VH-VL binders against Protein TIC 22, chloroplastic (TIC22). Designs and how they scored, part 39

Target 1, 202 residues: Protein TIC 22, chloroplastic (TIC22), of Pisum sativum (Garden pea) (Lathyrus oleraceus) (q9zst9)
Amino acid sequence: ATLTPNHVAKSLAGTSVYTVSNSDNEFVLMSDAEGAKSIGLLCFRQEDAEAFLAQVRSRKKEFRGGAKVVPITLDQVYMLKVEGIAFRFLPDPVQIKNALELRAANRGSFDGVPVFQSDLLVVKKKNKRYCPVYFSKEDLEYELSKVSRSSKGVGVSQHIMVGSFEDVLKKMELSEKSSGWEDLVFIPPGKKHSQHMQEVIA
Short names: E, the ipSAE of ESMFold2; O, the ipSAE of OpenDDE; V2, 0.75 times the mean of E and O plus 0.25 times the DockQ between their complexes.

## First folded at step 20 (VH-VL; framework fv_ustekinumab)

Design j3 (from y1 with heavy chain R98H; at its last read DockQ between E and O 0.94; V2 from the best seeds 0.86)
Fold by OpenDDE, fold request of step 21:
Structure j3 (fold): chain C 202 residues (1-202), chain A 120 residues (1-120), chain B 107 residues (1-107)
Amino acid sequence: as target 1 above (202 residues)
Amino acid sequence: EVQLVQSGAEVKKPGESLKISCKGSGYDFTKYWLGWVRQMPGKGLDWIGIIYPGDSETTYSPSFQGQVTMSVDKSITTAYLQWNSLKASDTAMYYCAHLSEFDFYGMDVWGQGTLVTVSS
Amino acid sequence: DIQMTQSPSSLSASVGDRVTITCRASQGIGTWLAWYQQKPEKAPKSLIYYAYSLQSGVPSRFSGSGSGTDFTLTISSLQPEDFATYYCQQYNSWPYTFGQGTKLEIK
């Protein structure tokens, strides 16, 4: 059996993103890049959502008043996705840069929201494995510095793996139980690893 | 597929009036902003202004305010850029550009350009 | 107005080279930055939007990064068809403004 939507949602708990809503508290939607479907934008930074709000107000009169930035958690977003609402995530551009730097010099562009993980940060509690996945490379590096004598730099970066959030989610959805994908826990940006893991394990 | 087709090259004298066109197709012309960009010979790109065909709302770049007039005929999905009195310094390539929704995807489609030559 | 400054103004490189072009804004523009490619007597072509998003149909060897005031366009491995003039453009606030351009020539 594959992972349930509830399980996936639980792994996303605690991470907040931001979107723009209208006066009726509905998502402001726009066409995707291909013009195939309507999507909502979800920003990992509030300031990016604010900038988008300003643009929305500027370009469409109907949003000049009443539109606002609204926070929403990723678990909620995921459940909406399961219900058929499509979203595009706008990652922290700093993390895009980090992702590009970690990739091979010739791989080109990075598509999606970068996520970072390291086998060195895998924890086991009560005979259960937990694999933290970070939205912030800096947060990951901070945690690595606690478990390794190696300081920040090349020595630490070699233990960091980067992927896209969207790809990880897709793999989770398609994975079987006991495959290891059920062990993933997404760490909110700026959240202490120990604190979040305690909340998730409890 | 969004397409913008501009009118042909123009050769004019100083003091003459001119109106060039940009015809949109493949999308709802009234729902997206359209912009004009100038490129002088061998030079960079300068925004002239943007217009919303749905209600003809316009926003000009300060440098071009009062120098040109943007308009649209939405019945034929065509935008216009007009000069009342051309100057030699108006010699340039003029592009129209499609502004994506909320400009999020940038200026994703451009016209092929209209070359305007103003000389005595 | 927001001034956009590209560096360098011109660059010579060979096929297969990694090329980096930078763009600096006079004030913060978030990620509302686009990159365009223009070949002689042709209209600009959109490459990157929102600082780091690849436009549809653009080869993956192109990438963009940056936020705020400093931005970078990178071509991981130059191809013959990549020799052109590149422009950055901010569309954070009107009037929208372009960089002065970077001419990429064959060495």
Scores: ipSAE 0.895, ipTM 0.950, lowest interface PAE 0.5, mean pLDDT 94
Fold by ESMFold2, look of step 20:
Structure j3 (fold): chain C 202 residues (1-202), chain A 120 residues (1-120), chain B 107 residues (1-107)
Amino acid sequence: as target 1 above (202 residues)
Amino acid sequence: EVQLVQSGAEVKKPGESLKISCKGSGYDFTKYWLGWVRQMPGKGLDWIGIIYPGDSETTYSPSFQGQVTMSVDKSITTAYLQWNSLKASDTAMYYCAHLSEFDFYGMDVWGQGTLVTVSS
Amino acid sequence: DIQMTQSPSSLSASVGDRVTITCRASQGIGTWLAWYQQKPEKAPKSLIYYAYSLQSGVPSRFSGSGSGTDFTLTISSLQPEDFATYYCQQYNSWPYTFGQGTKLEIK
């Protein structure tokens, strides 16, 4: 018994991304890099979606009067993906830089949306354990500095692992219950994990 | 696959007219912006302008406004760059480039270039 | 017009080296920054789009990062075919503008 789509979606609650819609409230779609399918772009930063909106308006006259930036939550995006809708995430470029810096010097590009976690940070609530996974390295560093004196300053990054959001989701979908992958909770940028856990673990 | 094939090298004298071409294939020519870029000998790259073949809408860089004319012939999927009166300073390599949808992937395909030499 | 300034203008390196080229915009361009590779007598080739995304078919040893005004192209382990001139280009606002180029030479 693998984890259900609703379980995975619940782990994503509270995180918003931004896309561009047309005047009929339909996602503005474009060809993917290979030209094989239509995709919607989902920006982790609102300013990136606003910049994309400007390009949409500049390049096609039918969008100049009605296109707009709209928010959508990651749990909603996940459920649309399960239904076969194709999206591409555009990560916060600061987090791409953070991911590249955590890699060995001879590694190349980072593929996907960076996510960060530490084995020093596990949250217990209502007799259950949760493993927080962050979209912001800075938010994880802040939480680590509060619970471990040895992780202050120069040593904080030694306790941080980076991965791809897409890879983590794939492993959650393929994993059995009680595998440990069911314990993951994704922490929105700019939130304390304790506040977020109170909102989603009810 | 998207391909852009440009016309051959040109040797001209100042004051002569010239029209160079860029033929697109492997995609819907009318649905993507196409750009022109100049590279003077031993120098970097300068945008000339972009044209939308669907309705011939153009946008020129200010330094090229009034200096050249971009046009298209949709029936043969060909874009043109044209001078009415060449100057020696027009000596350069000229590239056409395919702009991706909403420019998101940048200028993903370039023509091979047309060398234009203007001298007495 | 948005000016794009590359650094360095030229660079000598050996096969296997890690190479870093920077590009600075005179005003904010978000992530609308591309990198191109050009060899003598050849058209530019697209490497990176949207500041950090690899163009199709480009080896993963290339990476891009940055947003706003400061951008970096990195080649993690230089190969013989990487000796070329590299250009950054902003495509946030018209006119689109290129950096002056960085010539990467074999040492």
Scores: ipSAE 0.786, ipTM 0.892, lowest interface PAE 1.0, mean pLDDT 88
ESMFold2 (binder alone), look of step 20: mean pLDDT 91; pTM 0.918
OpenDDE, look of step 20: ipSAE 0.845; ipTM 0.930
ESMFold2, fold request of step 21: ipSAE 0.769, 0.735, 0.768; ipTM 0.889, 0.876, 0.884
ESMFold2 (binder alone), fold request of step 21: mean pLDDT 90, 91, 89; pTM 0.909, 0.914, 0.899
OpenDDE, fold request of step 21: ipSAE 0.873, 0.894; ipTM 0.937, 0.950
ESMFold2, last read: ipSAE 0.729, 0.767, 0.766; ipTM 0.869, 0.885, 0.886
ESMFold2 (binder alone), last read: mean pLDDT 91, 90, 90; pTM 0.914, 0.912, 0.912
OpenDDE, last read: ipSAE 0.891, 0.889, 0.894; ipTM 0.948, 0.948, 0.949

Design j4 (from i5 with heavy chain R98K; at its last read DockQ between E and O 0.89; V2 from the best seeds 0.85)
Fold by ESMFold2, fold request of step 21:
Structure j4 (fold): chain C 202 residues (1-202), chain A 120 residues (1-120), chain B 107 residues (1-107)
Amino acid sequence: as target 1 above (202 residues)
Amino acid sequence: EVQLVQSGAEVKKPGESLKISCKGSGYDFTKYWLGWVRQMPGKGLDWIGIIYPGDSETTYSPSFQGQVTMSVDKSITTAYLQWNSLKASDTAMYYCAKLSEFDFYGMDVWGQGTLVTVSS
Amino acid sequence: DIQMTQSPSSLSASVGDRVTITCRASQGIGTWLAWYQQKPEKAPKSLIYYAYSLQSGVPSRFSGSGSGTDFTLTISSLQPEDFATYYCQQYNSHPYTFGQGTKLEIK
């Protein structure tokens, strides 16, 4: 009765990340920190993938011709993950800074990909209610500023919660149908929740 | 257990040659770039350069180009840093360090250092 | 060569303090920035890689942030073993270069 991999993947539709492929269109893999297994790197910013491509070319002669940056959507990544491919996300450093600043004082490092949400923002589509989860704090702040103009309230940032994308995915995978976790929709950077939901739910 | 073990301290006179070593163990020595770093007494860290044990490709910092030679003997998993003619200004601690694949995790394992003292 | 400038050159602090060390690159380096800790007569120890990622075995009180040219290392609650010299290093472009170091002293 847990949520299916297809349901989780659909919640991720429309968000692109970037990786490096070789000339045979295979992902460039590298050893993880322990040296125990191979992982693919997935950058939330294209410029970070381009910088990784430069390192790949610089350090291995076999990649100096034909390696390239390729986009891949998070729903495609998720389906590859359930097939056993290991990935490491490289978040936007601005969002890491946002996560560090939003967490309580004396907290140290942030682990994982930051995601942002607010209980003040619930959207209705096709007679269902959805909780949008953002990869960009700035995009969430913009949407919340429209709600704050309707009600006397506190600063918009005080209603923003930060978590890790990986933790949210794990909870979705372990959750039962009708638990409320099927109501989450991830909002790509630079999109409004309404625009995104029209594209992926309709 | 990944380790880099460097040769012992050296006391030399100006004009003498020297070859110090860095032996890797616990990993595939030919898969990862190896860097050399100098630290002069009481000073910060200076990048010397990097060598790939698989094919001996090197990249030197410009200030060290022609001043030292990096080499490897992959049959005994050992890298070397060599001077043909030492100067008093070569007095320093010298570290080797392993880079991760594509350098992503940086210099993740360091040798203990070799102190080189050049004095008359 | 890309020059790396650390600030401050030295800093005095007490156990329990929050400290921040900054590092500026002379050119953009993306996120290819590492932080090292070095104690007297010891080899440097890697703390942070890729600007914001914690190296294995490093306590979570350490954090890094920044991209481009401006970077910070933060220790959220200083411990006695954290008194050391800290170096940033860019590893975006050869030659790789280190900052001049920041000595963190007990007050």
Scores: ipSAE 0.772, ipTM 0.887, lowest interface PAE 1.1, mean pLDDT 87
Fold by OpenDDE, fold request of step 21:
Structure j4 (fold): chain C 202 residues (1-202), chain A 120 residues (1-120), chain B 107 residues (1-107)
Amino acid sequence: as target 1 above (202 residues)
Amino acid sequence: EVQLVQSGAEVKKPGESLKISCKGSGYDFTKYWLGWVRQMPGKGLDWIGIIYPGDSETTYSPSFQGQVTMSVDKSITTAYLQWNSLKASDTAMYYCAKLSEFDFYGMDVWGQGTLVTVSS
Amino acid sequence: DIQMTQSPSSLSASVGDRVTITCRASQGIGTWLAWYQQKPEKAPKSLIYYAYSLQSGVPSRFSGSGSGTDFTLTISSLQPEDFATYYCQQYNSHPYTFGQGTKLEIK
């Protein structure tokens, strides 16, 4: 059996993103890049959502009054996705840069929300494995500095893997129980690893 | 298919009036903002302004305010850029471009351009 | 108005080269930046929007990065069809100003 939506959602708990809602607290939707469907934008930075709000207000009069930026957690977003609402995530551009730098020079563009992980940060508690996945490379590096003597430079980078959040989610959804994908825990940006892991393990 | 088709090349003299056109097709013309861009010969791109065909709301670049007029005839899904009195310095390629919703994707569709030549 | 400054104004490169073009905004524009490619006698073509997102149909060798005031367009491995003029444009605040352009020529 594959991972349940509830399990996936739980792994996303604690991470907040931001979107724009109308006066009725409904998501402001826009056409996707192909014009095929309506999507909601979810920003990892509040300032990006604020900028989007400004555009929404400037381009459509109906949103000038009452539209606002609202926070929403990724677990909630995921459940909405399961219910059929489509979203596009807008990652922290700093993390895009980080992802591009970690990739080989010839790979070109990065698609999706970068996520970072390291095998060195895998936690074992009560015979259960937890694999933290970070939305911030800096957060990951900070934690690595605590466990490795080579906490700076190329040495640290060798222990960092980068992927897209969207791909990871997809793999989780398609994975079987006891495959290891159930061990992933997404660490909210700016949150202390120890605190979040404690909350998840508890 | 979303498409913007612009009117043909124009050769004019200083002081003459001119109105060039940009016809949209393949999408709801009234629901998307339309931008105009100038490119003088051998030069870069200059932003002229935007117009919303639904209600003809316009916003001009300060450099073009009072120099040109943007308008639309939504009944035939056509936007216009016009001059009351052309100058030699108006010689340029003029592009219309469709803005995506909330401008998020930027100028997603461009016209082929209209070359305007103003010479005595 | 927000001034957009590209660098360099021109550069020569060879097929297979890694090419980097930069664009600086006179004030913060977030990620509301687009990159366009223009070939002679053609309309500009959208390459990248929102600073780092590739437009549909654009090869993955193109990439964009940056936020705030400093932005970069990178071509990981230059192809013959990539020789053109490139423009950045901010669409954070009207007027949506362009950079002066970067002409990429074959060495």
Scores: ipSAE 0.913, ipTM 0.951, lowest interface PAE 0.5, mean pLDDT 94
ESMFold2, look of step 20: ipSAE 0.760; ipTM 0.885
ESMFold2 (binder alone), look of step 20: mean pLDDT 91; pTM 0.928
OpenDDE, look of step 20: ipSAE 0.790; ipTM 0.921
ESMFold2, fold request of step 21: ipSAE 0.768, 0.768; ipTM 0.885, 0.889
ESMFold2 (binder alone), fold request of step 21: mean pLDDT 91, 91, 91; pTM 0.924, 0.926, 0.922
OpenDDE, fold request of step 21: ipSAE 0.912, 0.901; ipTM 0.950, 0.947
ESMFold2, last read: ipSAE 0.770, 0.766, 0.762; ipTM 0.889, 0.883, 0.886
ESMFold2 (binder alone), last read: mean pLDDT 91, 91, 91; pTM 0.924, 0.928, 0.924
OpenDDE, last read: ipSAE 0.909, 0.905, 0.911; ipTM 0.949, 0.948, 0.950

Design j5 (from i3 with light chain W94H; at its last look DockQ between E and O 0.70; V2 from the best seeds 0.77)
Fold by OpenDDE, look of step 20:
Structure j5 (fold): chain C 202 residues (1-202), chain A 120 residues (1-120), chain B 107 residues (1-107)
Amino acid sequence: as target 1 above (202 residues)
Amino acid sequence: EVQLVQSGAEVKKPGESLKISCKGSGYDFTKHWLGWVRQMPGKGLDWIGIIYPGDSETTYSPSFQGQVTMSVDKSITTAYLQWNSLKASDTAMYYCARLSEFDFYGMDVWGQGTLVTVSS
Amino acid sequence: DIQMTQSPSSLSASVGDRVTITCRASQGIGTWLAWYQQKPEKAPKSLIYYAYSLQSGVPSRFSGSGSGTDFTLTISSLQPEDFATYYCQQYNSHPYTFGQGTKLEIK
């Protein structure tokens, strides 16, 4: 059996993103390039959502009154499943830069929200494996510094794997139990690893 | 298919008036801002301004304020850029481009351009 | 107005080279930055929007990075069809100003 939506949602718990809502507390949506879909933006940085809010107010007068930035957690977003609406995540541009740096020199653009992980940070408790996945490379590096004496730079980067959040979610959804994908725990940016892991494991 | 088609090349004399067009198709013309860009021969891109076809709201670059007029006829999904009195210095390629909703995607669709030549 | 300073103004490179073009804004523009490619006698083509997102159909060898005031366009491995003039543009605030352009020529 594949992972349940509730399981996937639980792995996303605690991570906040930001969106823009109208006066009716509905997502402010934009059309895709072809006008076929409605897109909701979810920002990993509040400042990006604020910038988007400013743009929304500037371009459409109907949003000048009542529109606001609203925080929402990833697990909530994941469980929304709104028909006709596709969500697009806007990552921290610093993490895009980090992801590009970790990739091979000949790699091009990074598609999606970067996530970082290391086998060195896998936690085992009560015969259960937990694999932390970080939205912040810096947070991961900080944790690595506690378990390894490796110098910052090439040495540390060798232990860091980078992927896209979107791809990881897809793989989780398609994965079978005991495949290892159920072990993933997404660490909120800036949150202490130990604290979050305790909350998730409890 | 989303596209912008501009009117043909123009050859004018100084002092003449001119109105060039940009027709949008394949998308909701009234829901997307439209930008105009000037490119003088062998030079870079110059921002002229934007217009919202839904209500004809306009914002001009300070450099072009009072020099040109943007307008639209939304019934035929066409935008216009016009001069009341052309100058030789107006000689350039003029592009229209679609701004995505809230401009998120930038200028994602461009017209093919209209060459305007002003000479005595 | 926000001034966009693009560098270099011209660049010569060979097929297969890694190419980097920089754009600096006179003030913070967040990630509201686009890159365009223009070939001779053609209209500009959108490459990158929101500083790092590729437009549909754009080869993955193109990448964008940066935020705030400093931005970079990178071509990981230059192809023959990539020789063109490139422009950055901020669309954070009106007027939506362009960089002066970078002409990428074959060495």
Scores: ipSAE 0.878, ipTM 0.941, lowest interface PAE 0.5, mean pLDDT 93
Fold by ESMFold2, look of step 20:
Structure j5 (fold): chain C 202 residues (1-202), chain A 120 residues (1-120), chain B 107 residues (1-107)
Amino acid sequence: as target 1 above (202 residues)
Amino acid sequence: EVQLVQSGAEVKKPGESLKISCKGSGYDFTKHWLGWVRQMPGKGLDWIGIIYPGDSETTYSPSFQGQVTMSVDKSITTAYLQWNSLKASDTAMYYCARLSEFDFYGMDVWGQGTLVTVSS
Amino acid sequence: DIQMTQSPSSLSASVGDRVTITCRASQGIGTWLAWYQQKPEKAPKSLIYYAYSLQSGVPSRFSGSGSGTDFTLTISSLQPEDFATYYCQQYNSHPYTFGQGTKLEIK
């Protein structure tokens, strides 16, 4: 048995992204790079969505009257994706740089929305094991330094793995119960994993 | 296949007028902003301006304001760059380029360029 | 107008080298930064848009990063076809502006 869409959505609770809507509260859509389909843009930073709003207003007079930035949570986005709505994420550029640097250390490259994890961080709550996955490398580094007996500095980054959010979601969707993939919880930028677990798991 | 095909090379004398063209095909010409870019011999790229073929709205770089005119004939999906009186300093390669929707993907399609030579 | 300054103006490198080209904007431009490649006698070709996104068909050895005022184009392992001139361009505010270019030559 594979993980249900509701289980995957729950793992994403609490993380907001930002998009542009028109005056009728419909997503502003654009063609993808190939021109094959319409997509909504989802920014991890509000400032990026505000900049996109400015471009939307500048290029199409029809949007000047009521287009706006709106927040949407990743669990809501996931459920819309399951229903067939196409989206493209625009990650925080700091996290893109972090991902490229981590992959360059092993002669790799990176594409997608970065997520960060460490095998040194496993959280147990209500006799259940959870593996936190971070959208911010800096937040992971902070939490990792609090549990490591090693001194601050160079040793922390050696325990950090980077992957793409899209790939992780796909693997969660294809994974069976008890595979370990059901234990993932995504940690919003700027939140401590303990606080987030209290808000989600309680 | 989205394409921008520009008119052929021009050799002109100072003081002459000139109109070069950029024909778009394979997309809705009236729904994309179109830009013009100058490249002087051995130099980098200079942004001239953009025009929206749907309503002919234009925005020029300040250094080109009043120096050239951008226009469009949407019935034949063609944009133009025009000089009323050429100068030797107008000698350059001129490119047209399509801006993607909301400019998000930048200038995603380029014409092959038109070489303009202004000399006695 | 937003001035775009590239560094270096030229560089020599060998096939297989890792190359980094930087671009600095005189004002914040968010992520509205593109990179173009131009070979002699050819129109520019789009490589990177939105600071960090690869244009369709561009090999994964190319990457872009940065936001605000400081941006980087990286080629992880140079190939023979990568020797060209590279331009950054801001498209945050009119007039759009280009960097002066970086000529990448074979050593």
Scores: ipSAE 0.722, ipTM 0.872, lowest interface PAE 1.3, mean pLDDT 87
ESMFold2 (binder alone), look of step 20: mean pLDDT 91; pTM 0.931

